# VHH binders against Transforming growth factor-beta receptor-associated protein 1 homolog (tgfbrap1), part 20

Target 1, 275 residues: Transforming growth factor-beta receptor-associated protein 1 homolog (tgfbrap1), of Danio rerio (Zebrafish) (Brachydanio rerio) (a4ig72r23to297)
Amino acid sequence: RINIECIECCGQHLYLGTNDCFIHHFLLEEHTTAKGKLAFNAQKLLHKYLGLKKPVVELKAASALERLIVLCDSAITVVDMVTLEPVPTGGAKLKGVTAFCINENPVTGDAFCVEMAVVLARRRAVQICTVHEDRVQMLKEVTTPEQPCALSLDGYNICLALSTQYMILNYSTGASQDLFPYDCEERKPIVKRIGREEFLLAAPGGLGMFANAEGISQRAPVSWSENVIAAAVCFPYVVALDEGFVTVHSMLDQQLKQTLSFRDGQLLQDFEGKV
Short names: E, the ipSAE of ESMFold2; O, the ipSAE of OpenDDE; V2, 0.75 times the mean of E and O plus 0.25 times the DockQ between their complexes.

## First folded at step 9 (VHH; framework vhh_vobarilizumab_d1)

Design k05 (from g25 with S56R W101G G102W T104D; at its last look DockQ between E and O 0.12; V2 from the best seeds 0.00; counts 0 for: pae O 10.2 > 2, placed apart)
Fold by OpenDDE, look of step 9:
Structure k05 (fold): chain B 275 residues (1-275), chain A 119 residues (1-119)
Amino acid sequence: as target 1 above (275 residues)
Amino acid sequence: EVQLVESGGGLVQPGGSLRLSCAASGFTFSDYAMAWYRQAPGKGRELVAYISSGGRTSYADSVKGRFTISRDNAKNTLYLQMNSLRPEDTAVYYCAADFSGWEDLYDYWGQGTLVTVSS
């Protein structure tokens, strides 16, 4: 059975990673239904086998470079967004990768590179890397108390999910602070960037908590399902996915605005202010 | 648990040869690059030789032509053949494994084995 493992959207392009080591590329066409509802048509453009017989676990668009960053078989591969062919990485290997994220608020003004953070297996550290057209470079490594389970990056700030707690780490200064406790064995961590120096985290007790770079919650938490498996942000709303439902919460008044039946949902992703 | 255990060090006369071994365990040896480092008394640790997972090798200038790094993936063992040894080769030699995917970044080291070159 073919399962979708990950999704990524960039403009009108939809990319799907599957368990059988394929990337599927669709072109999305937005239209309005007769009832005035927004709808999308998806045209399949290309599917590409990566040749590893392993699940494509993560896709991220490096749109400025017209590249996709692919995590498959614990390795980062960079592919062209159109041809889905691997592109040169300057000979750099990036293996043993367990997680990565793109810096949506890069610290450099270089329009020809993308910053990302990488978690490596058996390493209590995060590496900050730049992806260029023809190479990937490691810029800095910062030590973490444990191997992170999940991460998000904003500027110099890395929000990390460890095994027993969330934390914020500034990779420039090395300064860090613990946020609140959490157990990765009890639930899947959620670390989501929602804006500049602000993150959304899945907290115990069915709470979506917010944290800024200073580790402070400037927004009151939203109350969502204790079984939330994914979250997305479409300001001013937080969207949560559990096994049976998609729920929409307001970050402004913390109210549940909408509940949608959505059984067996596995993935949720925000895309340019859409979900 | 990842383990690297060096062996083969000892006392040798100048011009002599020595073969170091590093027994690796706790990871898929064939998937990772390995390296030999050495640290002489009063000096910093320096790269001696590198071998990629695919077998590509590189050497420090000081040992080129004299040392050979190799690996036996079936035995999970890294080797360093040292020929034409010099007094300046005296050092503790360390085996290193690269789990980072980046060259020159090594996560694990062995305990080291002492090589003494002296007349």
Scores: ipSAE 0.014, ipTM 0.257, lowest interface PAE 10.2, mean pLDDT 90
Fold by ESMFold2, look of step 9:
Structure k05 (fold): chain B 275 residues (1-275), chain A 119 residues (1-119)
Amino acid sequence: as target 1 above (275 residues)
Amino acid sequence: EVQLVESGGGLVQPGGSLRLSCAASGFTFSDYAMAWYRQAPGKGRELVAYISSGGRTSYADSVKGRFTISRDNAKNTLYLQMNSLRPEDTAVYYCAADFSGWEDLYDYWGQGTLVTVSS
């Protein structure tokens, strides 16, 4: 009955959000297997109940502020990235949120703030915001063709998951590029920034496709599964969530490097004779 | 009931000046940051200027050096001094409070005041 809803990574740290309102925090450590292959071991650091009895819908690390930004119960809250304790700033002032992301390539930031994009319920728009110690400020409302189901941001480029397609919109120039169709009624979209002007998108057939403002990249897709539900990017790796498993793929060669199962609040790897 | 009433808009020539006011009531004005937003036809609203409860200010790049936001806590009034106006500044200007709370943005916006910059 306990399902992982979302996943986020920051450096060697992995965060899992669950449908029973917990955040589980792990440290991933690289090692070489007996066969000489690269693998990962997950060490549980802690977990925290957020007290809402609602799914943790999305997590995003804001490492410049040492914060983890949490979407739960249609509201954004902020916790300390190490202790997972709530902080006085943020959260309670941002309600009605259905999706958000962080701009890791900010257009106005050098300050002690984080650029964020937010989708509010029943709005055909994206709110470009800055998060400060004492406030969240909307800088610009960007009109979109539909209320986005998911989004990611790099500079002025917003990669949007609409109800039946993905697209990229540059809100500085107004340029847009349709990417490919999908159906949000059939699957939850995944949209993640992987680098400057490039995004990773969940496609039909269990694939992760790469795209930019010029269209679908010729880079080989990531082979996930048909049941992938969430992903996080820590270049050169993509960590993806599937039915109680976390997979690690390298974006350099598009190969699966590790599978970890989630059991009793722990991530375990399959060792012959040790599972 | 929170009420924000803008005034001072009008027609001005390029290079001219205009001062907007926003009368606030229904909340403790001095406790909250305030901002001016603007909306040109067919565009989304965009931030123009912000002032904290303590008087710290910030501005959109397009208006830096030309516009000045200020507040008078004794009169519960927010101001925007607009100098060196350009045709691109033509918009409906709104004052806003508690814009960091997203529950219902419309409850914390005034009705707007139109500024037209043309020859």
Scores: ipSAE 0.206, ipTM 0.676, lowest interface PAE 4.8, mean pLDDT 83
ESMFold2 (binder alone), look of step 9: mean pLDDT 82; pTM 0.829

## First folded at step 11 (VHH; framework vhh_vobarilizumab_d1)

Design m01 (from k04 with D31S D98S Y104E; at its last look DockQ between E and O 0.01; V2 from the best seeds 0.00; counts 0 for: pae O 14.8 > 2, placed apart)
Fold by OpenDDE, look of step 11:
Structure m01 (fold): chain B 275 residues (1-275), chain A 119 residues (1-119)
Amino acid sequence: as target 1 above (275 residues)
Amino acid sequence: EVQLVESGGGLVQPGGSLRLSCAASGFTFSSYAMAWYRQAPGKGRELVAYISSGGSTSYADSVKGRFTISRDNAKNTLYLQMNSLRPEDTAVYYCAASLGSDSEWYDYWGQGTLVTVSS
């Protein structure tokens, strides 16, 4: 069975990574129905086999460069957004990667590169890299207490999920701050950037916790399912996915606003304020 | 050796107040977030409140407005002020920390202190 493992959307372009090592590219056309509802038509443009017989784990668009960053078989590759063909990385070998994230608030003012953080397998470290049109460059490596399970990046601040602890790490100074404990055996960690210097985290007890770059919670947590596997933000709402439902909570009053049956859901992602 | 020792539990009437304390030792207390958990009879252990290393706090919805977590770094002590207690707050309360040690993190718990809210 072909399963969608990851999704990425850039404008009208939708990209799907599948378990059989394909990237599918769709063009989305938005239209309004006669009843005033937003609807989408999808046209398949291209699908590309990456040749590794491994799941495409993660896709991230580097739109300014017209590139997709792909995590597959513990390696990061960069492909063209149109042709889905691999592009040169300048000889950089990005192997042994378990996770990566894009810096949506880059510290460099260079519009022609994308910053990302990379987690390395069996290493207590995160690498900060820049992706250019024709190369990938490592900027800095920072040590972590243990190998991170998940991460998000904002400016110099990396929000990390360790095995039993969330933390914030400044990769410039090396300063770190613990946030709160969690049990990774009980649930998948969630680390999501929701804005400048603000992260949403899955905390114990079925809580969606907020933290800024200083490790301070400026928002009250939302109470969601203990079995949340994914979260998205559409301000002012937090959308959470578990094995059976999608729930919508308001960040303003922490109230549950909507519950939708969604069986067998595996992925939830927000794109430019849309879910 | 890391040690967490809770105290302050007891029997209280509904609407009453208790203050729990957790004495921490064996690690740099000020560098780590701390949390209070509770386990009611027949239920799983749940997060009640946490406080970051920087002093930021967060609470479970069930205790918001009633409980206050705080810390005294100079005394290596974590506190939980519990006001307006309810029967449903009856549980063993645990102090918790997750500490890193050379590539591994470990969870540490106290022995717990029993809080009983009953008329």
Scores: ipSAE 0.000, ipTM 0.208, lowest interface PAE 14.8, mean pLDDT 91
Fold by ESMFold2, look of step 11:
Structure m01 (fold): chain B 275 residues (1-275), chain A 119 residues (1-119)
Amino acid sequence: as target 1 above (275 residues)
Amino acid sequence: EVQLVESGGGLVQPGGSLRLSCAASGFTFSSYAMAWYRQAPGKGRELVAYISSGGSTSYADSVKGRFTISRDNAKNTLYLQMNSLRPEDTAVYYCAASLGSDSEWYDYWGQGTLVTVSS
């Protein structure tokens, strides 16, 4: 059977990674219904088989470079955001990766590389690195209390999902802030950057909570479900993956705007016209 | 068996110089990229300098202009020339080699040599 494993968005573009090693690319188009409320349609643009019988575990847009960074088979690869064709990186390959994120607020001034954080299997650390055309360079190993289950990065701030709590660690100063507990055995953690020093976290009770280095932020939570397993942020929207459905919430009013079903490589509306 | 053995560490005053060496054995040294990393007590390792098999170099911002990485492929030795040393350069310095393996980007690390910069 075919399941969606991960979700990423960039502008109105939506990318879904599947357990049979495909990336599906859609354009989300907003419109106003006959009742005057906002809704979304999904237009299929393209899909691509990545050449393995392995799940696409994670996708991240490096929008400034027009690239998607792909985690599949414990390895990082890069594809073009539009064509989904592999992009040559000079033979460099990250292996043994269990989680990664990109730094959309980079701390280096080099516009020709991607700043990333990766988690390697069996390490209680985060590897801060840059991906160049011909190599991957580890800049710093940051010790963590446990191997992180998930992470996100903004500048020097690493937001970590540990086994029973979330925390933020500044790897320049060493400062840390515990956020709130969760249980990774009950639900998959979600950690996403939404802006400067601010992160969206999956919380108990089917909530998406916002936090920063000083604690829980003042944004009202997103009301998800207990079954959400992945999310992506493209301000003002949060898209989430819920057992074969894609939901779209606005962070401005925390309202659900659309639910879409994934079937046969297409996204179809399920809730349009329902109260 | 791959071995990397660092030497040349010691106590030096601020503004002084040291030259670190890394003797490599058990692999074809000239075919692989090498790097120096450092680790202050209680902190994670951080990149100091990198050199490709072809001799291309890069440096951490904090050491650029003060440190020079080089290699002698005939002697299977990696070097780090450290000039204008500062107290914040105090750390254990490690030699690293990337040979292509199952999980880590640098497959082999030396045991380290201590550099202390103080009055």
Scores: ipSAE 0.325, ipTM 0.719, lowest interface PAE 3.6, mean pLDDT 85
ESMFold2 (binder alone), look of step 11: mean pLDDT 83; pTM 0.837

Design m02 (from k04 with D31S D98G S103D; at its last look DockQ between E and O 0.01; V2 from the best seeds 0.00; counts 0 for: pae O 14.5 > 2, placed apart)
Fold by ESMFold2, look of step 11:
Structure m02 (fold): chain B 275 residues (1-275), chain A 119 residues (1-119)
Amino acid sequence: as target 1 above (275 residues)
Amino acid sequence: EVQLVESGGGLVQPGGSLRLSCAASGFTFSSYAMAWYRQAPGKGRELVAYISSGGSTSYADSVKGRFTISRDNAKNTLYLQMNSLRPEDTAVYYCAAGLGSDDYWYDYWGQGTLVTVSS
């Protein structure tokens, strides 16, 4: 069966990656109902087969470049955000990758490159790199206490989902902050940058918890479900993937605003419950 | 067969200088970007200096103004001139060649040469 493997959001655009190597692209439109309730419509824009018989493991929008970065078959590739057609990367091909993220608060100051962090299989480290028109360059390998399963990045802060816990590591100073335990063999971790110095983490009980280098934030948690498997941030909203449906929560009041089900390559509209 | 062979490492006092060389063979040296990386004990590898096939250079902030990367395409040799050495520069230094392809970040790596900066 066709399963959604990952989700990414950029502004009003929503991208779903599937286990049969498709990217599905939707436009989310916010509106107010006649009763004054906030609701969302999902319009299918297109879908694209990436040409492999492998799951699309992760998608990240590089909005400043109008690109979508794709992890499939342990390799990174880049597509146009609108057409989903491949774009040149200057000959770079990253292989053996199990997780990655983009630094949306970059530290290099070079507007003509993309900062990434990648995790390689069988390695207790994060590789900080820059992607240029003609090369991919590893700047630094940052050792971690356990194999990372997921990560997100803001400036020098790496928020890590390790094998047994979440933590934040500053790779400039070496400072670290343990957050809380989880078991990556029981459920897929979620780590997403929410803004400067703040991250959203999947926690037990179907909660999305906020954290920074000082520990768990006082912000009210997002109430997801116990089966949430992925999330993306389109401030002020968090979109989450659970058992073939997508939820939209507001980070301003932590309330569920919409539930959409995925069927036949479409998101069903006007649905407020789980399916 | 592709080979990168580093030389010139050794023991140096703080404030001293050292020049590393990397002899390359088995590939078209002039077509590849080259880099020096280093790995201190107990730490991961980090970029020290980079030079493109066309001669453009960049440096890690920690070595700017002290280290100079250069290449001699006629001799297939990469160099790293290290001045004003500090104890923090103690590491194994690796020569790396090329752009990413189907492999990791660089196609070719040397075995490394040890630089120790101590009194």
Scores: ipSAE 0.233, ipTM 0.668, lowest interface PAE 4.7, mean pLDDT 83
Fold by OpenDDE, look of step 11:
Structure m02 (fold): chain B 275 residues (1-275), chain A 119 residues (1-119)
Amino acid sequence: as target 1 above (275 residues)
Amino acid sequence: EVQLVESGGGLVQPGGSLRLSCAASGFTFSSYAMAWYRQAPGKGRELVAYISSGGSTSYADSVKGRFTISRDNAKNTLYLQMNSLRPEDTAVYYCAAGLGSDDYWYDYWGQGTLVTVSS
């Protein structure tokens, strides 16, 4: 069975990574129904086999470069957003990668590159890299107390899920702040950037906790399922996915606003204010 | 170091009373709005009571008339007087401190104190 492993959306372009090592590219067309509801038509443009017989784990668009960053078989590959063909990385081999994230608040003003953070397998470290049109460059490596399981990046601040602890790490200074412990064996960590200097984290007790760059929680937590596997933000709402349901909570009053039955859901992502 | 330490929780019979305290340190207590939240088993964390830096109070509908939030700025302490307790009031109660005028922004949280209402 073909399963969708990851999704990425850039404008009207939807990309799906599958377990059989394909990237599927769809063009989304918005239309309004007779009842005034927004609906979408999807036109398949292209599907590309990456040749590794491994699941495509994650896709991220570098739209300014017209590139798609692909994590597959513990390696980062950069492909063209239109042709899905691999593009040069300047000889950089990004292997042994378990996770990566894009800096949506880059510290450099270079419009012709994308900054990303990369987690390396069997290493207590995160690498900061820049993706260019024709190359990938490592800028800095920072040591972590444990091998990270998940991460998000904002400016110089990396929010990390370690094996047993969330933390904020400044990759410029090396300064770090512990946030709160969690049990990675009990639940999948969630580290989500929700805005400048603000992260959403899956905390113990079925809580969505917020943390800023200083490690301070300025927003009251939302209560969601202890079995949350994915989260998205559409202000002012937090959307959470568990095995059976999608829930919508308000960040303003922390109230549950909606529960939707959603069986076997695996992925939840927000794109430009849409979920 | 900022600390919020709750106390006063325990086991009480229905109809009974408890008074929770939250001792604050490490920040200018008088400048902060304070709140009590609670989380019952299997439920989400909910606002119980709010008190502004100026002393204005607000309560959840479920506790109105029964609970009273107050503060002593001289002692850097927040209080929650809970009267006419009900089994549904059973929860971990958390103290929160925040700057601003709204009741959902908090910079600091306590570790909580358990209140159990049972016959």
Scores: ipSAE 0.000, ipTM 0.230, lowest interface PAE 14.5, mean pLDDT 91
ESMFold2 (binder alone), look of step 11: mean pLDDT 86; pTM 0.867

Design m03 (from k04 with D31S S58D D98S S103D Y104E; at its last look DockQ between E and O 0.01; V2 from the best seeds 0.00; counts 0 for: pae E 5.3 > 2, placed apart)
Fold by ESMFold2, look of step 11:
Structure m03 (fold): chain B 275 residues (1-275), chain A 119 residues (1-119)
Amino acid sequence: as target 1 above (275 residues)
Amino acid sequence: EVQLVESGGGLVQPGGSLRLSCAASGFTFSSYAMAWYRQAPGKGRELVAYISSGGSTDYADSVKGRFTISRDNAKNTLYLQMNSLRPEDTAVYYCAASLGSDDEWYDYWGQGTLVTVSS
C-alpha cells in the first residue's frame, strides 16, 4: 500500500518520500562487520506528513540553508532539514513543476543562495533560479528540444532525460552531447550528478551508467536491477530505491554494500531470502 | 489594466550607450520588485538587472559595472542605463514586474524593445 517514491541523502542523513505524502528521516550508520566488511544500518529520526494526498515526487537537500526542498502536488515546498517543519520562501509562486534539481557546483556569485533548476509543465525549457531565505528568483530560461522528464546540473552542464534519450547540454556555450536511448514511458529516468561534470544515469538492463559532456564513461556501470526507480548520491556511495528496498553501492568499486527493506516506517537489514 | 511599455532601444555601435525606460501603469509601482530581462535571437530569456521595492539592486555578471538599473517611483518608471555596449548585448529587452501568479515567475512583461549593437 505504502510505497517509497523518492530518496535523498546528505552526509549521513537519508530522506525517503512516500506516495502518501510523508517524509521519513533516517541517520545512516556505517560499520564494519565481524568479517571486516563495510555495512550500513539506518536509525529512524522522525517523519512528517506534508498535508496533501499526493506522492512526494522528489527531495533535494540544500544543506547551506539547512533546508530540504520538496516536490509534491506539482509544487515546490521547503522544509527545515532537521525538523521537517515548513519554511516560508517569500512571495514567489512555483506551481506546475514537474522536475527540479540543485546545482552543487553553482555559477552564480551570490553566497546567500542555492542555485536550482526547475522544469515547468508543457514548457520546452529549464528555468535556472536561485533560492534565497526570502524569495526564489528566476535567472535564466534555457530552451530545450522538449520538456525534460528529469535533469541534473553541474555548473553550466545540464544532463537531461528527454522522452527517448539522455543528453548533456552546456547552456553557456550551447554545446550538446547525445548519450544513449531509453524510453521514459517504460521506466522512470534517473539522472544524478556524482562529481564535476560527471553524471549517473539509469540505463536499460538495470544498469547505472556514468557519463560526462564527452560521452558515456568507460568505467564499469553500477549493477542495479530493472526495478530501480530512484537514486541519491552521497559520495562515495549511491543509494538506490527498488520496490520497497534501499540499496547502497560504492561508486569506487561499483559493488553492493547493503540492502535495507522499508517496513512500518523503518529501514531494516534484509535477510537471506529477500533481495 | 496592468501595462509595461519599454522604450529607448535602437541601433548603437560597440562602446556606445543607451538608456531604456519602462512606463508602468495599473498597479502600485512602488510596492513591487522590478527587473530587466533580455532575449537574444535563438536563446531563452535571462535576467539582466533586478531592483527591489526598497531600491536594492542585483545584476547579471555579464553586465556588472556597465549597466545600472534604477526606478522613479513618482513617475512609475523603471530605467536601465547601458554603457560600454558590446555586440553580445544585442537582444530584445523586457521590463518585468512580480505581482503574484502561478503561471509565470513574473506576472507582467512588456512587449520588449530591441537593442542592436553592431558596427
Scores: ipSAE 0.166, ipTM 0.625, lowest interface PAE 5.3, mean pLDDT 84
Fold by OpenDDE, look of step 11:
Structure m03 (fold): chain B 275 residues (1-275), chain A 119 residues (1-119)
Amino acid sequence: as target 1 above (275 residues)
Amino acid sequence: EVQLVESGGGLVQPGGSLRLSCAASGFTFSSYAMAWYRQAPGKGRELVAYISSGGSTDYADSVKGRFTISRDNAKNTLYLQMNSLRPEDTAVYYCAASLGSDDEWYDYWGQGTLVTVSS
């Protein structure tokens, strides 16, 4: 059975990573139905076998570079967004990778590179790297108290899910702020950047909590399922996925606005203001 | 049976132009995106251009501004207008369609047409 392991969308381009080591590329076209509703048609363009016989676990678009960053078989590779062919990384070996994220608020003013944070297996550290058209360069490594299992990046601020604790780490200064504990055995951590210097986290007790770079909650938490496995933000709404449902909460009044049946959902992501 | 038949390849000088055609049959041509690929000697097959059923197009960076993909749904024909050809464009060009269901996709290819750019 072919399973979708990850999704990425950039403009009209939809990319799917599958368990059988394929990237599928679709073109999304919007059309209006006879009833005046927006609908989407997905047209298959290309599927590419990466040749590793391992699941494609994460895809992120580096749109400015026309590249996809691919996590597969614990390795980061970069492919062209059109051809899906691997592109050079300048000899950089990004192996043993367990997670990565793109900085949507980069500190560099270089429009021709993308900043990312990388977690390596069995290491208490996060590496900050820049992806260029023809190379990947490590900029800095910062030590963490534990091996991170999830992360998000905004400016110099890394929001981390450790084994039992969320924290914010400034990779420039090394300063860190503990947030709140969580039990990784009980639930999957959620670390989501929702805007400049603001993160959404899955907290104990079925709460979606917000934290800024200082570790302060500027927004009241939303009460969602204790079994939330993924979250997305479409302002002013927080969308959460659990095993059976998609829920929509307003960040303005923290009220549940909608519940949708969605059985066996595994992935939820926001793309340019859409979910 | 799905069939794709390319034509129009040949020898051209650098800076020259060539127009490739692909005759499609065996499926509802107008309902599917189509693409051109090419394979140069010693290299892998790469996507050159694609066009959606609705006519949206995109190109590899190497051919942007020089190549134009188009389609005639009434004729079930895909085209690739190649201008300002370069020696590095020398390759066998393939017409392709990706058909299937959500669980199984099949790429269909033509036999290809050789484009040689040489002085």
Scores: ipSAE 0.030, ipTM 0.422, lowest interface PAE 4.6, mean pLDDT 91
ESMFold2 (binder alone), look of step 11: mean pLDDT 83; pTM 0.835

